# VHH binders against q9y6x5, part 176

Target 1, 379 residues: q9y6x5
Amino acid sequence: LPPKLLLVSFDGFRADYLKNYEFPHLQNFIKEGVLVEHVKNVFITKTFPNHYSIVTGLYEESHGIVANSMYDAVTKKHFSDSNDKDPFWWNEAVPIWVTNQLQENRSSAAAMWPGTDVPIHDTISSYFMNYNSSVSFEERLNNITMWLNNSNPPVTFATLYWEEPDASGHKYGPEDKENMSRVLKKIDDLIGDLVQRLKMLGLWENLNVIITSDHGMTQCSQDRLINLDSCIDHSYYTLIDLSPVAAILPKINRTEVYNKLKNCSPHMNVYLKEDIPNRFYYQHNDRIQPIILVADEGWTIVLNESSQKLGDHGYDNSLPSMHPFLAAHGPAFHKGYKHSTINIVDIYPMMCHILGLKPHPNNGTFGHTKCLLVDQWCI
Short names: E, the ipSAE of ESMFold2; O, the ipSAE of OpenDDE; V2, 0.75 times the mean of E and O plus 0.25 times the DockQ between their complexes.

## First folded at step 7 (VHH)

Design ya94 (framework vhh_7zox_3; at its last look DockQ between E and O 0.02; V2 from the best seeds 0.00; counts 0 for: pae O 14.9 > 2, unsure alone 62.9 < 65, placed apart)
Fold by ESMFold2-Fast, scan of step 7:
Structure ya94 (fold): chain B 379 residues (1-379), chain A 118 residues (1-118)
Amino acid sequence: as target 1 above (379 residues)
Amino acid sequence: DVQLVESGGGLVQPGGSLRLSCVASGFTVSSNWMGWVRQAPGKGLEWVSDIYSGGSTFYADSVKGRFAISRDNAKNTLYLQMNRLKPEDTAVYYCATGYDEYSGFDPAGQGTQVTVSS
């Protein structure tokens, strides 16, 4: 039987939540599997960029999804959630479901993972759901398990995406223990339901399952706002993305725009594209704007207005608050093994190894994840 | 194309009852997370109650035992039954199903006003 893998993402699941809240179902999953305590994500620490890094093994400058809102200066195209189905934005990389379908006459299945409802390199996931946030976790799970059991050629790679705890993290903030406890308990119940359904359908014993996330969450406040309108007039620039990483396209001289912004706030760093820190791996792409602004953790960039957000992400990827975790269970994984840290780009070559696929060139290092795997020599 | 239309608010005396309704279009109420939030005059948004896809219900401590959230699948409608109302329950009540990651809760509908006073 070919190896099978289900990749599950709970958006915005900060690694530190595992220490501060009770997760009986997830802890039972981990006891019989593996836990990576921190996954160092890519910059910027946003949903679309990091979800695409997980499935390509590439930094954002290499895969081309550099933000949730983008502008391509060469083609004059604009990307937002409303137009994410244009293949142009996704074609700078080859995600694992495409590779899976092309190398071994296997099928892929997808429930809402970013990019899976887009034909990438003229290939769309064999089974997929058009993105709709209103579709329940249960309906997503029902479709994924149906496709895992009832497909020819067989589904060997499946993805499942869920918007929580990110949506509630933004609304309530990660420090709201009452609301976050409720949300996280519900996620743990969903994990329990997932495991139970896989067992009832006879999938559990032969299926590798990865549960991970794209980023964490940090507390925001009305007391921590950076008002761009206090520093620069709207006539000088086009705003491509706002907060906490602002992407600025100058309408006038770039140096003049930079000079108006460079001393705007002590809680924001202003970079010309060529001066963006090398450690971010966020420079070599036409979709990265001539000037970027990076707010300090917990600070929100606004345009002469208040922000309703009590939590946010997108901040420096060195911040532990921005880090997700990775838990995994299945025949490829050790049982009861705990690992400290991997890079989010390392997930892709590990998944290719599990599925027996030849990975495309990537920024991950297989050696970082080999200790998780039963078929690898570690020590 | 998700739309939520709230109704059922009004003026009631302390100890009274109201039932709020939220008619949904563009998605299925019975299979989705839904909730109620409120905003009292001069205050921020406060979470009141929600119901998850599997039917599990949760309530803020301030309303637990007095309010009940429910769904009518045939009408594709979410309800909030509010009993033993107090002056501090005075607020605009909004129905919600999801949140934009940058905007937090931004009510697309106008909500429904609940005023509890003598």
Scores: ipSAE 0.000, ipTM 0.153, lowest interface PAE 19.0, mean pLDDT 88
Fold by OpenDDE, look of step 8:
Structure ya94 (fold): chain B 379 residues (1-379), chain A 118 residues (1-118)
Amino acid sequence: as target 1 above (379 residues)
Amino acid sequence: DVQLVESGGGLVQPGGSLRLSCVASGFTVSSNWMGWVRQAPGKGLEWVSDIYSGGSTFYADSVKGRFAISRDNAKNTLYLQMNRLKPEDTAVYYCATGYDEYSGFDPAGQGTQVTVSS
């Protein structure tokens, strides 16, 4: 049988949740497969950028999805979670479902993974669901598994996306043990439903399944606010993205704007585009604005408004609170193996290997995942 | 300001046809994602069809083969040709854009009523 792979993302699943909460279904999944305890994601640590990095193996500066909110100065186009369907934003890279779709006797399927409802390089998944947050996990799961089981050409790559525990993390904060316990219990139950359905359909033994996330969550507070209005008049710039990484488009001289912001808060780093630290791999793209502001962990950038979020993400990608996990099960993976860390861009070459696809040039290192795979040596 | 004005709805018998129009102002239809959504009584908003700047078209399974989305660049107008209409197609139809300079997706046009009944 041709290799098949299902990639599942639970948005905002912080890695250390696995240590602090009980996950009977997920733990069982891990026992029969592999676990990467920490995945270092890409900067900025936001939803659209990191999900696209998973499926392209590229840093944000390379695949062009550099934030959840973007502005292109040449075309004057805007990108947001509600305006994400223009191929213009996605065409700077080739995601794995497109590569797979273009192969003979293969098709791709998707349930609301970012970018999957957009024709990229004039190719769209044979099966997909337009994004709708009101659609239940069950319905998404049913469609994905139906396509995996009954499609011709066969679906060999599929994606499944769910918005929790991110939404709850924002609402309650990751340190709210009472509410987050309830939320995470539901997530574990969903994983149980996933496994059960795969078994019921006879897919479990032959399907490779990866369960991962795009980022973690850090605790925020009303006591940790950075008010930009106290430092600079908003008439001097256009705000493209706000917190915790603000993207600033100056309306006056860039240097003047920079000078007004550079000492705004001891809990915020201000960078000219050319001075952004190399370790972020967040410089070489026209969609990155001339000035970026990076708040310290747990600090929120605001405009004379009180933040209603008790948790947030998007911070420095070296922070453990920003890191997700990766678990996997299937014929391609060992059983009962745990690995400490990989980079999120390493997932792409691994998935390509599993599916027998030639990877596009990427920033991932296949060597980092060899120990997870049964057909490779572990160095 | 981005504005969308829908028209072309009405009462039609099953098997009949209608063509909906959406005139856009404040942006160029041919350069943007455009789509149609509908809301039936007592139901949520349902996606119907999309057309991308590159010209690719997509349809919900419920309307595939019966509906056709198109645009007239000169008129800056989006169209939905609806053929072989069914009672279940009865809804208020809205056109939407995926891109604007300010707030993004806004389905809050006035809509146009389509009623399919014997």
Scores: ipSAE 0.000, ipTM 0.258, lowest interface PAE 14.9, mean pLDDT 92
Fold by ESMFold2, look of step 8:
Structure ya94 (fold): chain B 379 residues (1-379), chain A 118 residues (1-118)
Amino acid sequence: as target 1 above (379 residues)
Amino acid sequence: DVQLVESGGGLVQPGGSLRLSCVASGFTVSSNWMGWVRQAPGKGLEWVSDIYSGGSTFYADSVKGRFAISRDNAKNTLYLQMNRLKPEDTAVYYCATGYDEYSGFDPAGQGTQVTVSS
């Protein structure tokens, strides 16, 4: 039987939620599989970039989805989470579902993973749902399992995306134990439903399942605002993205804009593109603007002195609050194994190995995930 | 492809009001940053106002307090409400969504003429 893989993301699932909240269903999943306690994601630690990094193994500068809001100066094109369907944005990389379904006798399925409803390199997922946040987890799961069971050629790679706990993390903040406990209990119930559905359909024994996330969440506060209005007039720049990494397109000399911003707040780093720290791997793409502003953890860049969010993400990827987890179960994985950390880009070559695919050039290291896999020697 | 159609211009006396409209096709006004620029007779393009996808609005000093930018998602339409008009506001007004390093927006439509004259 050809190996099969289901990749599941619960958006905004901070790694330490596992220690601070109860997850009986996820804990049972982990007990019979593997856990990676922290996944170091890519900068900027936003939804669209990190979901694409998982499925391409590339840093954002290499795959071209460099933020949730982008502008391309050459083509004058705009990208946002409500304007994301132009293949132009996605075509700088080849995601794993495209590679998979181009293999003889294989197809791919998707329930709302970012990019799966876009024809990337003129290829769209063999089976997919158009993005619609109103579609229940149950319906997404039903479609995915139907496609895994009933497709010719067989679906060997499938993805499933869910918006929580990210939406609630923004609304309440990760430090609101009462509300987040309720939210995370619901997430654990969905994981229980997933496992039970796979068992009922006879998929559980021979399907590899990865449950992961794109980023974490940090607490914000009205006491931690950086008012950009107090530092620079709006007529000097175009704002491509605001917080916590602002993307600044100067309307005047770039050095003058930099000088107006560099001392704006001790809680914000201001970078000319060429000075962005090398450890971010966030320089070599035309979609990265000439100046970026990077707020310190828990600080919010604002234009009008207020913010409605109590939690946010997008910060420096060295911050533990930005890191998700990864859990996996299936015939490719050990049972009862815990691993401390991997890089999010390492997930792609691991998935390619499980599926028997030749990976495209990428930034991941297969050796970082060897200890998770039954067919590999671990050292 | 993107089409922007401006309308609502005309002849008005000083102190009067006009509302300009920009109907978009191939471009979603609620999901992207957009703006208004103007070109007076014999002059270059001047930035007037912009609106960002999150709803924040900004204005040139020459129009602040007199003009208001807004949008209607159901009609895919951007508006500019212009009050207390002055002769200096006489120009062709364009809505735009492209980047231009000199004006901040790159017009795509034919524009609409506003003339403020006694």
Scores: ipSAE 0.000, ipTM 0.374, lowest interface PAE 13.6, mean pLDDT 90
ESMFold2 (binder alone), look of step 8: mean pLDDT 78; pTM 0.789

Design ya95 (framework vhh_7zox_3)
Fold by ESMFold2-Fast, scan of step 7:
Structure ya95 (fold): chain B 379 residues (1-379), chain A 118 residues (1-118)
Amino acid sequence: as target 1 above (379 residues)
Amino acid sequence: DVQLVESGGGLVQPGGSLRLSCVASGFTVSSNYMGWVRQAPGKGLEWVSDIYSGGSTFYAPSVKGRFAISRDNAKNTLYLQMNRLKPEDTAVYYCATGYDEYSGFDPAGQGTQVTVSS
């Protein structure tokens, strides 16, 4: 049988949670595997963009999922993160499960990973669950392990997505030690359950498992609000996305809208599309709007209202608070190795290497991850 | 050592056609994944089309229905037939065998310039 890989995401798992809380099950996983302490994600540091970058190895401007809420001015289509199944949004890249299924005698399986319930280039994951946040982690795990053991052609690539600790990070904020401690302990218990299930089914010794996340979380406050309505009347623009990165489609001259916004707040950067910093790799796509507003860490953009969010993400990807981690275990990985930093786009070519797949052209660099793998020389 | 040499670019009017070629050496076109990527002036790298060892083909939405990828096993050559060209198709086109594991994504050749204008 070809090599097998299970890719697990715990949404919003900030890297430094590993240093501030106890994770006995995750630490046992890491002890016999590898840890990357920081994964530098893509901008904007949001769920759908970064989950698609993990499985394509591409920056958002290249794969086309540039936000959780998008507008395409050419086609007049709107995207929301509420289970939009139009392949149009996902077809600018080829995710790893599609590539996996195009190889002989291989299947893919998916439990809720963004995009896996959408036919992309006329190919949908061989086994999948339609997105439903009410489905328990246990039910997702039951399906994924059943498919890993009982499929023909064999499932060689599987994904598992869980909404925590992101939901609680938003609700309580990452500085709420009491609530975050409970949430993170529950996640550690779920990791323990996952490992135990794989051992009981005889999968553990021969399965490569990656545990990672799409972004981190930073503390927000009612004292750190940017009221966009105090800067510009909403009759002058259409709002495509609000916070912490606002996507502005002008109804009047773009320069006039820019001039109304550019000095509105000392805690927000205002960019014309062509002036967006090159380091963001967030410019070359029709779904990126003519004006982008980027709030400073911990600041929330609002429309003459309060925000109930105590934590948020989407901020500058250079911020350590926005970084997740990556842990991995299995026959492809060294044991007890710790690495400092990789780029989130580097995960895709590493996964292709493990699975023996020829990757599509991508923005990752295999050299950044080869030190994690057995029998590989570091740069 | 894989070598890919792209050719067939040039200046063409909107609505025109061009056929790009990629001659491979040290590599068997018929048994391997191959594709085309492009880079427009001031823009990032964009995937255009690919073909798998078994012959399955895929296209970016921006070119689907206008471009056709194919290969000639006797000539060990990959082609991209580009029809109904638009100004937005102006770019340097690169032939790719995928990803180089030790240096990251590397367009295998120097590329071929396609300019669509009056």
Scores: ipSAE 0.000, ipTM 0.379, lowest interface PAE 13.1, mean pLDDT 88

Design yb1 (framework vhh_7zox_3; at its last look DockQ between E and O 0.01; V2 from the best seeds 0.00; counts 0 for: pae E 6.1 > 2, placed apart)
Fold by OpenDDE, look of step 8:
Structure yb1 (fold): chain B 379 residues (1-379), chain A 118 residues (1-118)
Amino acid sequence: as target 1 above (379 residues)
Amino acid sequence: DVQLVESGGGLVQPGGSLRLSCVASGFTVSSNWMGWVRQAPGKGLEWVSDIKYGGSTFYADSVKGRFAISRDNAKNTLYLQMNRLKPEDTAVYYCATGYDEYSGFDPAGQGTQVTVSS
C-alpha cells in the first residue's frame, strides 16, 4: 500500500500541558507511537506562520507568511484572518500538499489547515473544506477519513485543524486549572474519537498520523501592559500587527519613530528591521515592517485600551511556554519512543520521507527525526 | 538495536578486484544515506563513496571509475565493488550511514581489511 499521512494540529497546545494535565487517549496514542516532548517553533510564534512552517520546512522570512496580519507596501495589500485567500501571500513557498497533489496517482485532502483553501502555485487540494470555525471537529474528521478511505486517486496526505485549546487559552489563561482541565479533557476526547474512527474504518494500522500544534500559550495579566500611546503619537505610524510582536510602519522619519519607542518599556525590545536578532530568522522579507516591537513573556502591547486576553502567544520562540509537542503513530514510527526536542521545520523533511516525496529546499534537518522512524539508523 | 557488519576484505594483487558487503540490521539500507569510508595506516578517515536514499551515487576522485557502490533491498545489504585495485587502496573499510547533509560518516562496525600488495 502506498504510504499515507494525516497531519493533525490542535492550535495552541502548550507542550507542558502533557505534564500538568491528564490525557488518557493521547497517552495511549503516544504509548503505541512516538513523542517529541518539545518542538521549537518559528518566530513569531503565531498560527499562520507556524502552520506554514510545518508544511514547508521554512522559516517565516523564507515562506513569506510572517504574521497573522501583514502588509505589503508595494502592492498595498493586506493579509489577515478574514483576508487570507489571495495566493500572493502563499506563493513564496510550496507546501507539502501541493507537492503531493502534483504526483501521479496521489491526491491531497485538507480540513481547514491554514492555506489549504487557496490555490498555491495554481494548485489546490483535490479535497478541502473552506475555513469555517462553526464546523464541528466531528464533521471535519468524518470528511478527512472518508477521503482517506474512498478517494481515487487515493488521498495520501491529509491535514486536520482544530482551534482549541488556543481559543480557551486566550480566554482563561493557561494557568486556570479549572477551566483548562475541562478544555483539555475535551481535546483528549477528540483524540479518542479520531483513533476510534480510524480503527472503525480499518485505517489505524496503515495510516501514519502526526498530532502536533503550532505554539503554546503564556499567562497574561492586566498588570503587565505596555501602552504605546504613552510613548508615541498614533499619527506618526501605521500599526500592522500589535501584540506581543508589533509591526510598525512609520509615517514620519523611521529614526524618529524608533527613538520614540526604543525606551518605551523595560519589558519590550525595539528593533530596526536590519537589527533583528539573527536567531529569529526574521529579517529577509519585504513583508517584515521597518520596526518591530517584541514584548517580554507575559506582557501585552496595547493602545490606550485594556486587553481581555488572559493568555497569549507570539513571543520569543526560545521560551518553553511557546513550544508545542509532537506525537505520531503508524507504520513509519517506532512504538513507545520518546524524544526530547526538534525544530518545527524538521517536520517537513520527515513527512517528505514518509511519503516518498522529494523535498523542496528547506531549513529542516532530517537527521533530527531519524530516531522516530523505524527504517532509519539511530545510534 | 542497529548494527552494521562489513565483510569481503582480503589480500589482493595490484589490478585485482574485491567486493565488500555490509549487512545492516535494525534499519533499512534503501531508506538511508549509506556510504563507505576507509582508514589507511597512519592516516585519517577518508570518504570513499555513498549512495543517497534516492539512489544517487557519489565517489571520491581517487576511486572514481574503479569503485561502484550498490545495494540489495531484499538482503538489506550495501556493496562496494572495487576494481583495478592499487596499493594506495590498502585500508580498513567501514560501512556507515549519514546523519544529515552536514554530518560526516562515523564508522560503527569493526570494518574489513583490504590489502593490495604484490
Scores: ipSAE 0.199, ipTM 0.627, lowest interface PAE 1.2, mean pLDDT 95
Fold by ESMFold2, look of step 8:
Structure yb1 (fold): chain B 379 residues (1-379), chain A 118 residues (1-118)
Amino acid sequence: as target 1 above (379 residues)
Amino acid sequence: DVQLVESGGGLVQPGGSLRLSCVASGFTVSSNWMGWVRQAPGKGLEWVSDIKYGGSTFYADSVKGRFAISRDNAKNTLYLQMNRLKPEDTAVYYCATGYDEYSGFDPAGQGTQVTVSS
């Protein structure tokens, strides 16, 4: 009776990769479904915050995952994207898989989506994989499809996460066409495998599938460095996160730290917490540090003798380079429809509608996604 | 030139200990997010542990309480102390700099083999 939804993320898939590289399998998926060409994500444009925004419909200040690296001054706890299993960090929101599996005759399954191996509000995904990067895409897909086919109560919401093209985007930079072409071809082959597997198992016709991402990637350069050690001594602050949005916890007077930093580079904005632009919706959470530094696109905040990434993300969410895409196929979606833009927080109320769930209070606007759906008046 | 040279591996009995070392050249370990990853026979890379700029340390659940990451800025060296070793710890161990993503560590050396067997 209830409709089913599979949510897939390929981490760091910049929207314009679709136009600059060949994706025969993804383009076939799009032709038979819908495309949103440009998804405006949340600031900061990092992995954990944006994956949690997708599944909660909330800005980062509201769901509490405000960066990949965080510090909570009240509890003295530290968070890292490498060690993320303490429910304390996740409990400021209720993600869609928790709401889904608390309904009668429903389960949720997860293959490594951020947070799905954490007991959020004492509730962990009904079926899940603990995060382990050594597990192949094929094994993740096999587990998800097995759970979708064989579970009682049935799995009605499933998530699947893959680390590329983000990892390669950092390593090579998005401008390395030779390496990125090879990486993106492998991803398109995985999408082909996904569709073929769903068809072979009889899931394709009745499963709604969303393929999306959390952010894009911009090119870095040795010519675009902001050396923080040139402006301030390490002893004056604790560094919670470095680049491209640095999170600064002063050890001395906050105004003194701010004054040392405010003119450090014309390519970096320095904000006291209360002065962070309202359009970021990034102010009202204790995990946002007293001072943040926001580098301009393609600029890297470094320390003396820091090693360098060739690509990065986390920048201002108005930048097209930070934006992913969204594609979807299934009985809930139109066929052959293209839409220009939505906000990433709009995905949550759309998914709740598809699944027949009552959304928690959120920042998304259902009206922004109505034209994707067969059961809605578009006009 | 950026180099990471891992050492300290070997054959050890279950319950034994090893200390791995990673000597860095071309950058300073204390100015970087540093970590250890491992690759078991026939498997992909698995994150083991890391240490952030401010000295905070993090561990995979499989090694927490048994492994300890540390660094020595004077020697530009990253360490992994491994205690109460188990057969499932058998792998090639690499040190790397991090990218702030899941498994976003990029090994640059040949690694050091750890084998836990009776």
Scores: ipSAE 0.142, ipTM 0.636, lowest interface PAE 6.1, mean pLDDT 90
Fold by ESMFold2-Fast, scan of step 7:
Structure yb1 (fold): chain B 379 residues (1-379), chain A 118 residues (1-118)
Amino acid sequence: as target 1 above (379 residues)
Amino acid sequence: DVQLVESGGGLVQPGGSLRLSCVASGFTVSSNWMGWVRQAPGKGLEWVSDIKYGGSTFYADSVKGRFAISRDNAKNTLYLQMNRLKPEDTAVYYCATGYDEYSGFDPAGQGTQVTVSS
């Protein structure tokens, strides 16, 4: 029987939530599986970039999804999130479902994971749902489990994406204990539903399940705003992305725009593209703009307006508030093992190993995840 | 400082049309992402549509092809043109500044009631 893997993402699930709230269902999952306490994601710490890094093992500059809003200087195309079906944006990498379908001649299934409703290198997930945020978790789970049990060739790789706790993290902020406890309890109940459904359908014993997320969340405030209009007039540039990482396309001389921005606020760093810190791995792509502004944690960049965001992400990937976690259960994984930290790009080569796939060249290191796996020596 | 004032709701027959307006003050519509969210009686908040910096528009599948979001920069006003209305569209509609993430809109005004009679 070929190995099977279900990859589940709860968008915006900050690792520290595990220590501050009760998760009885997730705790039972971890007790008989593995937990990675922190996953160091890629910069910028946004949804589309990090979800694509999970399934390609590549930094954003390499896979080409460098933000949720993008402009490509060579082709003059603009990227829009959620409903952008143009393969151009996704074709700089080969995600694992494409490799699974082509290399092993198996099927893939997807419930809303970013990119799965797009034909990438002329290959779309064998079974998929067009993105629609209004579709319930139960309907997504029903389709995934139906496809896992009733497919030919067999579905060996399946993905399931859920928008919470990210949406509520933005609305309430991660420090709103009352609202966040309600939201996180609902997520824990969904995890309980997931496990119960898999058990009832006879999938649980032979299925590898990974539960992870793309990023965390930090508290924002109307007292921590950077008004870009106080630095520079709108006529000097085109704004490609705003906050907390602003992507600036100059309409005049780049040096003149840079000089107007560089000392505007003590709470943001201003970089010419070639001066972006090497540790970000965020430089070598035409979709990265000539000037990038990086706000300090909890600061929001605005254009002469207030912000209703009480939580946000996109900040420096060294910040623990930006880190998600990873939990896993199944025949490939040890039981009751806790690991401190991996890089988000390490998930891809681990998943390829579990599925018996040859990974495409990637930025992950298999050695970082081998201690999680029963068929590997960890020393 | 920021005020968003919604208007244009009312009672309409199925198949009818309404245009909702959101007048912004202390806030520049043309330079920000904005959207519409709604709350049906006894239900949670549902995202309807948004317009991003640069003018790209997005719609929930339930309203796609029937609703159109737009803005008038000179009037600092956001609009939602609602065509071929259904009883299922009955809700309080709120103008909101947009988070650039799924279902991240938070209502900032009093809302405007839309009632589609059947």
Scores: ipSAE 0.000, ipTM 0.138, lowest interface PAE 20.3, mean pLDDT 88
ESMFold2 (binder alone), look of step 8: mean pLDDT 79; pTM 0.800

